# Ledger of designs, part 2: VH-VL binders against Probable septum site-determining protein MinC (minC)

Target 1, 220 residues: Probable septum site-determining protein MinC (minC), of Prochlorococcus marinus subsp. pastoris (q7v2x8)
Amino acid sequence: MKLILRGIANEFIKSFSFKNFEIDQNFFDKLITKEAPAAANLITENEKINSYELAKLKLILEKHFIKLSNIYSNNRETVLSGKSLKINSTFLKIKDLENQLPLDPSYLKKDILHKGTVRSGDRISSNGDLFIIGDVNPGAIISANNNVYVWGKLFGIAFAGKNGNKNASVASLYLNPLQLRICEIVAIGPKEKPKGQHPEIAILEDNKIIIKPYFLNQNL

## First folded at step 8 (VH-VL; framework fv_cosibelimab)

Design f9 (from d3 with heavy chain V50W D59Y)
Fold by ESMFold2-Fast, scan of step 8:
Structure f9 (fold): chain C 220 residues (1-220), chain A 120 residues (1-120), chain B 112 residues (1-112)
Amino acid sequence: as target 1 above (220 residues)
Amino acid sequence: EVQLVQSGAEVKKPGSSVKVSCKASGGTFSSYIISWVRQAPGQGLEWMGWIIPIFGTAYYAQKFQGRVTITADESTSTAYMELSSLRSEDTAVYYCAREGYGSGYYFDYWGQGTLVTVSS
Amino acid sequence: NFMLTQPHSVSESPGKTVTISCTRSSGSIASNYVQWYQQRPGSAPTTVIYRDNQRPSGVPDRFSGSIDSSSNSASLTISGLKTEDEADYYCQSYDSSNLDYVFGGGTKLTVL
């Protein structure tokens, strides 16, 4: 079995066998989903999971703010277990299950350009810069090793410089995030909502995240 | 800053039901797990169940399945615990308790408690 | 599925060190985190130790927690004992197989 976080570049979370299933507290402590819920897909091949077992897994994931959104399985009984719990469950042949796995790891080395709204529960992760043309809704999490640029409204969680780049920034046409993070420094959302619709940029200075207006000449 | 405030004491007859409220203030209500724990006079703590408000998911200890219902209203930041078919053995102080960011399986804030007395 | 067993009561003089044990009946004590709660009469419990050995802000460093796999138990140690420490102490862990929170029976600490 494989547990995949949903997003434009789906992230592989864990591979496990139900017989040996045990996700400890420390595993989830490293995830940033505690401030916003995440959505996950469960992919199983021939393994049979009954309704009781699946309900336990569902509860464990939700306790860590992960919503089990879809089940894809080559086992019809596992699909029925999912449907009995009102989880979107689809029977797929083995060859088609591979298409539900995360995108090739080499894809994550590139800058990512995403066109469209990033919805609650969605997660987008980039190994370079992340460019969003659209809004990032409350409950969404976006992250990049370098900069995060949102050509739209940012209401979710944004994480820039996740590989230690202290020069990373987060910029948006309307910057009102639930949480901002640059490297290891965290800032909880602004006390006052931005006045009007004007672009702002968040940067790290003296180990503090500061937010200031975005001007054309700031790049020069 | 975070505070859990519970409803007042109640006296109930055997066979009736009771609904206790727990209102959260300070911090984000939706990003937490709220548990209910009871304590009979002179006895220890007993866990009853939890709810995750953002998902609407509740889970109950096996002993209370069928008798307890835990709900939440995010608009008022309030969790509720309803216990039906009351018996004299249900006389206890009922606490709500919060499980928050990174705490995983421990309660960082507790309500003040609600005394429920079941007597004829 | 498992029980946590504590001594019913312990007592010690002011200034001394007291240790309260919490023994797990089945499965390893190290399989899940152990927390410790302090409760005075008429009051709600408050956390003194979480995640085996962590102290919340405001809890003095004379409170400490530990795990001993050989006896399958967790311990709460209070050094420099003060009269204000007089209370009931509860250990608590999590049963992953039943998705249940498990409390110990509680220990009444008397400071004489």
Scores: ipSAE 0.325, ipTM 0.672, lowest interface PAE 2.8, mean pLDDT 82

Design g1 (from f1 with light chain L99Y)
Fold by ESMFold2-Fast, scan of step 8:
Structure g1 (fold): chain C 220 residues (1-220), chain A 120 residues (1-120), chain B 112 residues (1-112)
Amino acid sequence: as target 1 above (220 residues)
Amino acid sequence: EVQLVQSGAEVKKPGSSVKVSCKASGGTFSSYIISWVRQAPGQGLEWMGEIIPIFGTAYYAQKFQGRVTITADESTSTAYMELSSLRSEDTAVYYCAREGYGSGYYFDYWGQGTLVTVSS
Amino acid sequence: NFMLTQPHSVSESPGKTVTISCTRSSGSIASNYVQWYQQRPGSAPTTVIYRDNQRPSGVPDRFSGSIDSSSNSASLTISGLKTEDEADYYCQSYDSSNYDYVFGGGTKLTVL
């Protein structure tokens, strides 16, 4: 099963289960949308999804300003479930389902370099690494499939490894974010406000976000 | 600059319906979720439902399903909440509130409230 | 299918610190964000804390929020109490299973 977002980025859901209650709001927190609503196509192979499960997915997506626009499936019951919710739903052979996927993997790994302050209400998303030369203010949201580097102060929300890369990191000259995320792991801002401007790096270690000092004069 | 302005107080008889409006200004109406929350005199806050204006999708709390209808008119940046089959227990101040973006589902701006009194 | 339980009332003197608890009846308090709203008499609610521990612009740093998984509770702490802090305070979280917003019963803070 794959969820392809339009108007923002292509997103692949590798192991999404509708048969348990693991689908929750936080599952889609890894997706960041612009102010205007985005659209998504759901692609399933032989998976049978009933109308209740689809309605639940539809609601979760809509709360993140994503419209479930089309369903393509090699399962006729899944197509019927989609039609019952007034979603354009099409039965396709498995070989034809692959034509609905993004064709260029390099598109998904593009790095972004942004110069300037990221202000409250701004959102920046990268399919590779994200490099900011400037401050990220409270109310701003930045995200990357790989690493997030802020050559400035980080006060907003930063999300690294949004496509499942557990080796992703968030680094900043002054790390005082509203929220940090690496993959599915969330950390709320530091318990005590940082004293002085010291570079720090946040990494995922033993399924916990660990923040370590980064010393500029250390080689290696 | 974001402001939610609601319609004025209403007095209704049992069995009738009431429709309260909430006009948004200063923000992007269609890019946010508008919720309705009520508060009976001396009581706490109770969520009734929400609408996502750009999709026209409304979702309601189980207690109010079948009695409440929430709609939106994007051209006038106005959301509406209609409650039918009114009972004396529906006497309350009704608030509209805007949901901020993100997974927290918090209300960042509130309307001033509309008092609806149901009496015979 | 969960409830948020708050003390009905709390009181403290000006300049002191007060803490208001919000306990979740089932499921982990940490599984969903907790918000805190302040409502003064005759006014609409306003947000004082969102996403467990974040303050909106304009809210003094005397207001703070925390989560305690061991007691399955969220807490709102107000230090340096002022007379204008006298209000009703409501916690709120989201029930993902029922797609519902859950409010606590509210706590009346009296500053004497």
Scores: ipSAE 0.012, ipTM 0.497, lowest interface PAE 8.0, mean pLDDT 79

Design g10 (from f1 with light chain N98D D100S)
Fold by ESMFold2-Fast, scan of step 8:
Structure g10 (fold): chain C 220 residues (1-220), chain A 120 residues (1-120), chain B 112 residues (1-112)
Amino acid sequence: as target 1 above (220 residues)
Amino acid sequence: EVQLVQSGAEVKKPGSSVKVSCKASGGTFSSYIISWVRQAPGQGLEWMGEIIPIFGTAYYAQKFQGRVTITADESTSTAYMELSSLRSEDTAVYYCAREGYGSGYYFDYWGQGTLVTVSS
Amino acid sequence: NFMLTQPHSVSESPGKTVTISCTRSSGSIASNYVQWYQQRPGSAPTTVIYRDNQRPSGVPDRFSGSIDSSSNSASLTISGLKTEDEADYYCQSYDSSDLSYVFGGGTKLTVL
């Protein structure tokens, strides 16, 4: 199992695994979690975690001012344990769990501005917002802990709010992706292509991805 | 800067309940954890439970589970400890104590204590 | 579950050094931080050492803490003893298995 932490500033902090729910005190001293509250996502593969064990982990995290926000697991009993504690818990197949894991932090900056086409096979990830000036082709994957903005056409896969930010959005001048993800919610690309060249924004409302026209704020 | 001020002494009959308050002041902007610790006359310190106000969750020592309820009202920066089914052996000074944000299981401030006497 | 065991009492002359031990009955003493509290009669406890060996602001450097894994014990050492140091001293750690705070039984320090 892996515990993915984020700080107050929505910065991706750490990922690690542990056994017997032992968390090194020195580990927390090294984190920016001194600025409470921080959030964490728990990712497990086939491990069965009962509600007592999960409650113990939840308490240990909360004593370090970390909220256990989401659980992603390929074990249905573990998901049930999380739901019994009122933690957002999602069953995912093992292949899909990989999308919850962080990229190497050395390659990520808080906010990223990318100029140019993101081609098939390319992957761009941001700890904050991601801004693309260009098209995102089929087979490309772009992701951000917060918002994804594509000042061009989006045909690839876009993932916003990957650290559990349900207020995250995906906006594009032409929104026709193969797949959209906001937090744990996935929407397969639209069956009907956008009519004309109208900017659109995808947001999460009531656990569903909703697409609306996007207009510039007067304060831009 | 930080003070924890507790409610006054109480005398209760066996079988009744008591509710003690602990108001935090000064430097209360930082998140904190409030614990309750009791001390019977001439005896040592005994932890009863805690509350983490920012999450609204309370946790209790096994010995007191089912008899103690700890709550907090963040709008007034006040924590409460209610102990039910009182017995004579519950006679003790009850302290609230704070873990500051990032303190790592360390009580940095203590209330003055509240004497609860249980007698007929 | 574990217990923390302290001597019931210790005594020493002014100006000398005294050491109070706190022994963990099960599991390593180094597994969790140890704090030390001073309590004078009629008063609430106050912290003299936190996180094994750290001093809060206002606590004299005569107070120090240490961990000895070989004896599975924490120690509070007070050098240059003063009459004002007379008090009960409690060690405290955290039981990660029980999710609870554990206090030692307390040690009465008498300065002769």
Scores: ipSAE 0.019, ipTM 0.504, lowest interface PAE 6.8, mean pLDDT 79

Design g2 (from f1 with light chain L99F)
Fold by ESMFold2-Fast, scan of step 8:
Structure g2 (fold): chain C 220 residues (1-220), chain A 120 residues (1-120), chain B 112 residues (1-112)
Amino acid sequence: as target 1 above (220 residues)
Amino acid sequence: EVQLVQSGAEVKKPGSSVKVSCKASGGTFSSYIISWVRQAPGQGLEWMGEIIPIFGTAYYAQKFQGRVTITADESTSTAYMELSSLRSEDTAVYYCAREGYGSGYYFDYWGQGTLVTVSS
Amino acid sequence: NFMLTQPHSVSESPGKTVTISCTRSSGSIASNYVQWYQQRPGSAPTTVIYRDNQRPSGVPDRFSGSIDSSSNSASLTISGLKTEDEADYYCQSYDSSNFDYVFGGGTKLTVL
């Protein structure tokens, strides 16, 4: 489970245990330097949380001037526990729970270099350029405010220029994504695989995503 | 600077209810927690419950659940404690107290106290 | 579900040092912060120590707090005793399992 704090730099409490209600006290001590009140969202995957446990978490947060505002869970009993405490609680399937996580600049380097395969279910976001040395598998999502470069095969979803940069691009050694997005323009990936493995780049021209070969210092 | 001022003494009959007020001044009422603590004559301190005014949330000691209701009015910076089904054993001085910010759950300022006498 | 036990009374002469103990019946005394409140006759309590050993503004440095895990106790120490220190002293901690504030029974300090 993940507890996402808002209004205080969208900080994460990476994990805590409902068995002992142990939360990082040093994290809360640091909140004394922030203005209150703040809000938090609770996101739980495959966990049953009863009303007593949830009420205990709510009280601990409120004593630190943090309101537990929303609960998102793929466990219906946890959602019912939240509703019994009059907390906005929403049942979401596992794939949709990831959409509740804030991708805040304070947690991300402007430009990111990632080494290794990005697996199904993984998300990587950059506030500048994103460079991946490895493959991006189906079910993975990568995004950048500027350019996305994949030194490997791209099979997942890639978003470039996500905050309005129309000059952003997506490049890969094998460009076969499930979905490409540049700014607000979306293109669903080609139904047929590319004929050969060569670098390609997707760019935005006249409000259309265009894919073409990428050759450095070549006249074609 | 910070001051909690409570309503005056009350004399009540068994079975009735009493509502005590606590007006905060000099500090930030909405960003603090207000607790109610009672003290029977010659006895120690006993916590009854608390309210977090900014969230409108009240929590009660198990012993008093069902009989005590704590509310707050942010526009007047006033907290209230209502105790129902009064018994002679409820004769006590009732204090409001403000919790200090952060961990530790302590009371940094106290009201002057309100004597509630329950007798027939 | 724990109790805090204090001696019913302590006494000492002006200028001397007195220590008041507060013992936790179950669970570690160090698991939750301990506070100390002073209540003079006819008055509301006031805080003299919070978070084990911190002093509020305006409280003389003659007042100090400590925790001793070996005896599972907290202590309030008052040095250079003055007649104005005569009061009841209450320790207080928090029971996280029951969301409850636990007070000790109180100690009457006599300076004579």
Scores: ipSAE 0.029, ipTM 0.508, lowest interface PAE 6.5, mean pLDDT 79

Design g3 (from f1 with light chain L99W)
Fold by ESMFold2-Fast, scan of step 8:
Structure g3 (fold): chain C 220 residues (1-220), chain A 120 residues (1-120), chain B 112 residues (1-112)
Amino acid sequence: as target 1 above (220 residues)
Amino acid sequence: EVQLVQSGAEVKKPGSSVKVSCKASGGTFSSYIISWVRQAPGQGLEWMGEIIPIFGTAYYAQKFQGRVTITADESTSTAYMELSSLRSEDTAVYYCAREGYGSGYYFDYWGQGTLVTVSS
Amino acid sequence: NFMLTQPHSVSESPGKTVTISCTRSSGSIASNYVQWYQQRPGSAPTTVIYRDNQRPSGVPDRFSGSIDSSSNSASLTISGLKTEDEADYYCQSYDSSNWDYVFGGGTKLTVL
């Protein structure tokens, strides 16, 4: 089985064992920050996971602020176990399961492109730029070492320049985040919502986060 | 800055139910796990269950499974613990307590406690 | 299910050092983190040690925690005892097999 974490640069836990129920808590502590929930997909082939084992995994993940969001399996009993726990669970043939796996870690890209809504409880992190085609809901957190671009509405928390890049930015078609962070500088969202739906960009100027209209020709 | 404020003392008859509230302030409610722990007079601490509000998931100690229900209302930053089929041995101070994610399973803030007395 | 066993009471003079033990009945004490809570009469518990040996902000460095795998126990050590340290102390760990929090029976510390 494979547990795929989407919360930190599509981090990939290649495998773990339910024999003696051994899960490395220290590994999760190192991998997952406590500020933001992450999402995980569980992918299994023919192996059977009963409801007890799955509930134990779910609890351990949730204690580390990780949501077990989807189960994909070629074992119908494992799918039933997931459904019994109210987890979105899908039976897939083995060749289709391969489409749910990320690229081998050696080929992971620095930039990430995510298509779809980032929902409450989701966390997406990139080692380069992060591109979202969709809305980022309240309770979601997105982050990047460089820039964050949201082709949609940003209502959640966005972090850009996580490793010290002060030239990093956060841009969105509708910028109304609960919190913005660029490098170490934090700005809480304004009480009043933006009037109209215009693209805006947040940048650091004089150690302060400044929001202004975004035009592509300004970055050329 | 962070406070957990519980509802006031209750006196209940055997066979009835009690619902205790725990209102969180000073922090982001959904960023924490809330547990309920009770203490009978002169006795030690006993864990009853927890809720992870952001995921909507509750877990209960085996002893209380079927009698306890823990819920949360994120809009009011309030967690609730309801205990049914009350007996005299349920007389105790009931505490809510907060746990951070990935903390190693410890409680960093506690409510002041709610005394529930079950008597005829 | 395992049990955490503490001495019922300990006493020591002001300025001295006291150690309270917490012994796990089955499975390794080191397999799960151990916390220590202080409870004064009429008050809710407060954390003095978490994750075996970490101190919360505001807890004096006179408080320390340790794990001894040879005796399968955790210990809370309080040096430079003060009268304000009089309280009940509870150890707590997590039972991964039964998904619940286990508390020790508590130790009453008297400073005399």
Scores: ipSAE 0.357, ipTM 0.716, lowest interface PAE 2.6, mean pLDDT 82

Design g4 (from f1 with light chain L99I)
Fold by ESMFold2-Fast, scan of step 8:
Structure g4 (fold): chain C 220 residues (1-220), chain A 120 residues (1-120), chain B 112 residues (1-112)
Amino acid sequence: as target 1 above (220 residues)
Amino acid sequence: EVQLVQSGAEVKKPGSSVKVSCKASGGTFSSYIISWVRQAPGQGLEWMGEIIPIFGTAYYAQKFQGRVTITADESTSTAYMELSSLRSEDTAVYYCAREGYGSGYYFDYWGQGTLVTVSS
Amino acid sequence: NFMLTQPHSVSESPGKTVTISCTRSSGSIASNYVQWYQQRPGSAPTTVIYRDNQRPSGVPDRFSGSIDSSSNSASLTISGLKTEDEADYYCQSYDSSNIDYVFGGGTKLTVL
C-alpha cells in the first residue's frame, strides 16, 4: 500500500504495511520535513484494511496537520472502512490504481543537484538522492528520500531516508551538522569541530546512526 | 508524560568534586540529548555541556572543558554531570534539560534543579 | 563566538503588549535558531518559543517570536499581558563554530 503525501510545494510517496507499521504520535514529524504535506491519499491494492487501522492513520496524519483526503482501493471492504470514517473512498481496478500515482516515476525518485550555499532558513527536499555542491549553513534543512551528499561543509540539519529507506546515508566533506536523521532513527547533536577536512558518512547500523570515514568505491 | 528528576542539594568544599544525576522517564532515553545548564544565584543561564546517550558522546562548553564530565547510563535512563576542582564561583543551581531530536533543538523539558553550594 | 544582549527589565500594564529584544553581537541573528524561555522565581525555565517563532503546545497565542535582520535581533512579543506573565525571559541561540548554546542575559518582565 502507498500513502501519497501532498503539500503546497512537495508531493512524495511512502510505501508501508499495516502489519509491520509502527504508528506513533510523532511519526511524520521524524519522516517529513517541517513543511509537512497538507493532504494525503491512501492507495491499496487487494489488502483489506479495517476501520481501526484507518482511524489510527487518520489520527496520526491529523496530529501533523495532514488531511487524509482520499482512499483508492481494489478491495471493496477497505473502501467501506474508509467511508465509515467519512473519508472520500473509491473502488478502482488495479490498472486504474496505478493512475493515481504520479505519472512520472522520476518525480518520486528525482535526484536533485543544487549548486551553491544553502542558507539559514532555506529548505531543500528531494524525492531521490540530494547532491549539494556547496556548504549547508546552520539553520538550513536538507532532506532526501534516499541519500544526502554534501560536497562542502554540512552545518545544518540533514535528513536522509525520509520515505523509510533504512539503507540511506548522509555524507559530507566536513560533517558537522546540528542534527542528522536517517529514517526515524535518532539524531546526533553538535560535535567538536574537526581540525582537518576528512569526509565522513553517516549510516544506519543495528538501528543506530554510525559515522565513519567515507571513500568512494569506483568498482560498485 | 516526560519527566526529568534530579538528585538532591549538595554542599561541597573548594577543591572537591560533585556528581549530579538526572533520571528521565516517559520517553525513549536514546531519542534525545541531555544538556546541563547552571544558574548562579541572581544570575543568568549558562550551558555546560551535553551528552548524546545513543553514542555515549559528550560535548562541553569551552569554559568547562577539562573540569566537567557528562555521562549516561541507558539501562537506568540516567545522565550524570560531574564537576571537579570546585570553587566558590561554582555555587549555582544545576539543571538538566532535554533537547528532543525532533523538537527543533530547544530544551523542551527541564529538571527541577540541584543546588550545589561550595563553601569552606 | 557571539553574545546575545537583552534589556535588563521591561514593564507594562495588564492587557497591553510588550516586546523584548535579543541582539546578536557578531554574525547574523538569522544564522541560527532562537528560542525563548520563561522562568518564574524558584522554578526551572520553560519554553515559550522555539525555532524563532514556534509555540509549544499549551503556550497561549499571545506569545510570538520574530527575527529582524536589519537590527540583527530576535524579539519576543507578549500581547494581552496577564499578571502570570511576570517572570524572567531568556533568549538562546546556538554557536555552531564553537559548539556552544548561548543565552542572553535575561529580561525581568514586571506587570503592574
Scores: ipSAE 0.000, ipTM 0.404, lowest interface PAE 18.3, mean pLDDT 77

Design g5 (from f1 with light chain S97D)
Fold by ESMFold2-Fast, scan of step 8:
Parts: sequence; structure tokens; C-alpha cells
Structure g5 (fold): chain C 220 residues (1-220), chain A 120 residues (1-120), chain B 112 residues (1-112)
Amino acid sequence: as target 1 above (220 residues)
Amino acid sequence: EVQLVQSGAEVKKPGSSVKVSCKASGGTFSSYIISWVRQAPGQGLEWMGEIIPIFGTAYYAQKFQGRVTITADESTSTAYMELSSLRSEDTAVYYCAREGYGSGYYFDYWGQGTLVTVSS
Amino acid sequence: NFMLTQPHSVSESPGKTVTISCTRSSGSIASNYVQWYQQRPGSAPTTVIYRDNQRPSGVPDRFSGSIDSSSNSASLTISGLKTEDEADYYCQSYDSDNLDYVFGGGTKLTVL
């Protein structure tokens, strides 16, 4: 079981026991001075939590100015318990539950290598780097927690650093997307198409997306 | 500066219900938790339940579940405690008390108390 | 569910020191904070100690609180006793398992 706190104190992950729930007092002292409660997500794998146990957790969180906003679980009875308390509750397979955790240095990254064209209407998402060997057509959306590399032409939408990594980049052999996004920063594609077929890389610099040529031996 | 002001004394017959009010002033009502604690003549303090107005959550002591209802009206900064199916042993002074979030579960301000007498 | 046990009454002369104990029947006294409330005749309770040993503004430093894990008890100590200290004193803790506020039975302090 994981309790993820978002909002006022940023993302926080804590494992807990219903018999011995502890919250960091220094973290909590920051919340008490704010206008709105922190929002929390509860993530459980196969744990069965009945409605009584969940109601106890909900109340103790509320006494600490924390709102239990969402439950994600691979246990259908736990999901039903959440719904009975009018908490947004979603059944997810174990692999998908890992995607609900905030990125930290110990989090297992899963790079994706996709071979072939990403067509209009297709969506590909990676928790690590995303490598595409092929073209990304208009109407396709590709995203990664880290970098996006398109060994082909990028015409669709690309989103890198989706979990807050401001050092993330988008690179392509022909960079002409409908939209680029790195973290929270969005850039709309230019009306004029690139005049040369040169590999380019988009990076975030001073809260702006900057596009540069991507050369072999760039670090010499 | 927060004050909790309660409604006046009540005399009720067995089997009836009583509703006591607690008006908070001097701060934002939604920023704290309100509990109800009673004290029978010559006896100790007994917790009945609480309301957390910002979350709309009420919790009741096991002994009073089914008989007590605690509500809050944020527009008037007033909490209410309604106790039904009154018995003679419900004769007591009823207090509202304030608790801050993450305080360690203590009451920093108390109302003046409301005497409820149940007699026939 | 646990109980908090206090002596029914204690007496002491003005200027002297008195200690009131509060013993937890099951689970550690240190598992939850202990508060102390003073109730003078005809009045609502007021907090004299919170979070085991903290004093609210306006409470004299003659009042102190402590926890003793070996006896599973909390104690309220009042030094330099004054006649206005005559009151009932209640300890209180929180039962996290049952989500309940637990009060001790109360101790009547007489200053003679």
C-alpha cells in the first residue's frame, strides 16, 4: 500500500499500517498554514480493504487536513469499498498501478522501443525513454517521462518529461510536430516547414522550448 | 480569538429529542474540528462525536451511534448536536469544543455548556 | 478500547507541590498525546497541558506534564499551589484504533 500526497506539499509517498499510521510532523506543519487540504491517492495491489478499515483511514487523514481523493487498486473488493464511501475508485492491473507513483531515483524506468509508423489516433506512452523507429503521423500522440527520440519524421504531438523532468528532450530526423511539450511548457509547430532535412533536438531552456541541430560528436 | 457560544438550557421529556447549537466566532469556521462532550451531574467528561465542516464528515462515539447527529452550517458558523430518544441518564451539561488539524487531538477552546434536563 | 485511570482526589497545602497520575490500561501511554484539562466548579474545562508537556499561553509555568513509559502513565505536576488551583483535573488521550477521545475519570484537587 502506498499513500501519495499531492498539492500544497508537492508529491509525497508513504507506506502505512492501519494500526500505526504516522505522518511526518514537519510536512504536516506546512499544510496547516494553507487554505485547502492536501489531496491524497491511495494505491493498493492485492490488499483487501473493507469499508470499515477504509473509513478509518479516510477520517484519520481528514483530521490531518488531507482529503482522500482517489483509490487505485488491483483488488475489486477494495474498489467497491471506496465507491461505497463515494471516493473515486478505479480497478487497475498491477503494471498500471506502478504508473501512478511519482518518479524518484529508485523508481523502475521502462524504456519503450517502437518499430513502425505511429498512425493518426495512435497513442504511445513510456515511463522512461521512448524510441520510435519510424514516422509519427499527424493525429498521433507520443509521450515519455524522459526523452522522446523519433528515428523518422515527427508530424504528430510529442510530450517529453511528462513526470516533471525539465532536462527531457524531443529529437527527430525531421522535427515538424503539430505540438511539442516538455514538462508543462508547450510549443506550437511553426506555420513554415523546416527548410532542411537535418536532425533536430528540442530542449527546455529558461522556461522556453528551444530547437537546435542535433549533430554527431556534439560534446567535443 | 475564538469564542464558542452555545444555546440555552433545555428541559425535555423522556423519548423526545434535543438539538443544541454552538456558534463559533473570531476565526474561519471551516478551519477547525468541532466536538461534543457531555458531563452528567457530578460525573466525568464523555466524548459524543465530532464534525469536520470542511470535509462534511461526522464521526460518533460507539455508545451514541444511532442516537446522535452532528451537523454544521458554514454560512452561520454554527455546529449542532441532536440527541434523540432521550432517557433520564442523558441529563447532563453538553459542551462543544474546538480542535485544530494535526493538533494531537486536544481541545483548545470550549463552549460555556448547555444543561439538558430529562424529566417527566 | 483503553481506559485512563486517575486518583479520585488529592489534597495539599498552599505553596506545596502535587502530582496527579493518569494510567493507560492497554497499549503504550506514549502511543498518543496526553492532554490535561482544568475544570473549576460551574465552569467549562480549560486546557492546562497539551501534547504531553506543552503549556498554552496564559498557563503558569507551575503546571508541567510528563510521560513515564515504565509505569504506562502520564502525570500532571502543579508546584507552588494556590487556592485558585482547586478544581477537577482530567487527562485525555486518543484511541487511534477506535477513533475515540478517551478521558480519565477526573481528580478533585483540594487546596487546604
Scores: ipSAE 0.456, ipTM 0.755, lowest interface PAE 1.9, mean pLDDT 83

Design g6 (from f1 with light chain N98D)
Fold by ESMFold2-Fast, scan of step 8:
Structure g6 (fold): chain C 220 residues (1-220), chain A 120 residues (1-120), chain B 112 residues (1-112)
Amino acid sequence: as target 1 above (220 residues)
Amino acid sequence: EVQLVQSGAEVKKPGSSVKVSCKASGGTFSSYIISWVRQAPGQGLEWMGEIIPIFGTAYYAQKFQGRVTITADESTSTAYMELSSLRSEDTAVYYCAREGYGSGYYFDYWGQGTLVTVSS
Amino acid sequence: NFMLTQPHSVSESPGKTVTISCTRSSGSIASNYVQWYQQRPGSAPTTVIYRDNQRPSGVPDRFSGSIDSSSNSASLTISGLKTEDEADYYCQSYDSSDLDYVFGGGTKLTVL
């Protein structure tokens, strides 16, 4: 059997063998959030798991702020055990269980391309890179696990590297945000407006957000 | 300041039930696990069970299974422990105690205790 | 299920150092964290050590915890003993097989 743990917004995926379910305390410390618990799906093939065993697994996960959300199994008794604990439990044939396994990592890094203005009150979030073709108005919030690119004017809040990627960047044709965030580092927008409309990039260097002009090498 | 404030002392007859409350203050009730631990006069600490309010999951020590029920009301930040079929051996101080998620299974704050006396 | 065994009582003079042991009957003492709680007469327990050797805010550095895998025991050490340290001390661990919190029987510390 496989236990698939997914953090908020697919920050991570981890699989475990049920009978040797050992999780490092440091791993769990990274999963704990204030907003919502991490999710777990249990996938079993022909294994017969009783209600007591499932209740123990459920409790262990919950004590680490992880919700056992779904059970998928080719064993009807295991499905009944899950349903008795009020866990969403589905009987699937072996060939269909493969569809519940984590996809290739490239699928988890879902880049988003948004065309149009992001207006005040709008929120756009990406699990990979976020590319905006348009302006981001004051009061809008955009975020990405990796890089944020605004092919337009950035006046709102931009958050890059939201899952800990220190190499993440925020780039815009006119970089004048209310607030920039890269990983845990926050910078309030520049006091002076940028001179004209030329590309600038914000990067994290020595735990500080540095903004500089973006110049492409002619050898590209 | 985080506080767990329990209901007042109770005197009960054998065969009756008692329900003790534990109100959390400091605005973090649903972020924690609440356990109940009792202590008979002159005796040690004995774990009875726990509740994880955000998930609605309660788990009980084998010795108390079938006699104890632990519940929580997130709207009032209050946990409850109900013990039925009381015997004189159930005379004890009952404590609620708080555990954080992923903490390594320790209690960081304790209630003041509620004395339950079972006598005929 | 396993048991945690503590000495029933221990006594020492003010200013001296005392050590209270907590021995696990089966399985490794290091497989689960050990906590230590102090209970003064008429009061609720308070945590003096958590996660084997960590000290909560407000607990003096005179209190320390340790694990000894060779004797399968945890120890609470209190140096520079003061009269206010007089209390019952309980160790506690977690049985991950039975999903149960296990307390030691408690040690009465007398400071004379």
Scores: ipSAE 0.454, ipTM 0.790, lowest interface PAE 2.0, mean pLDDT 82

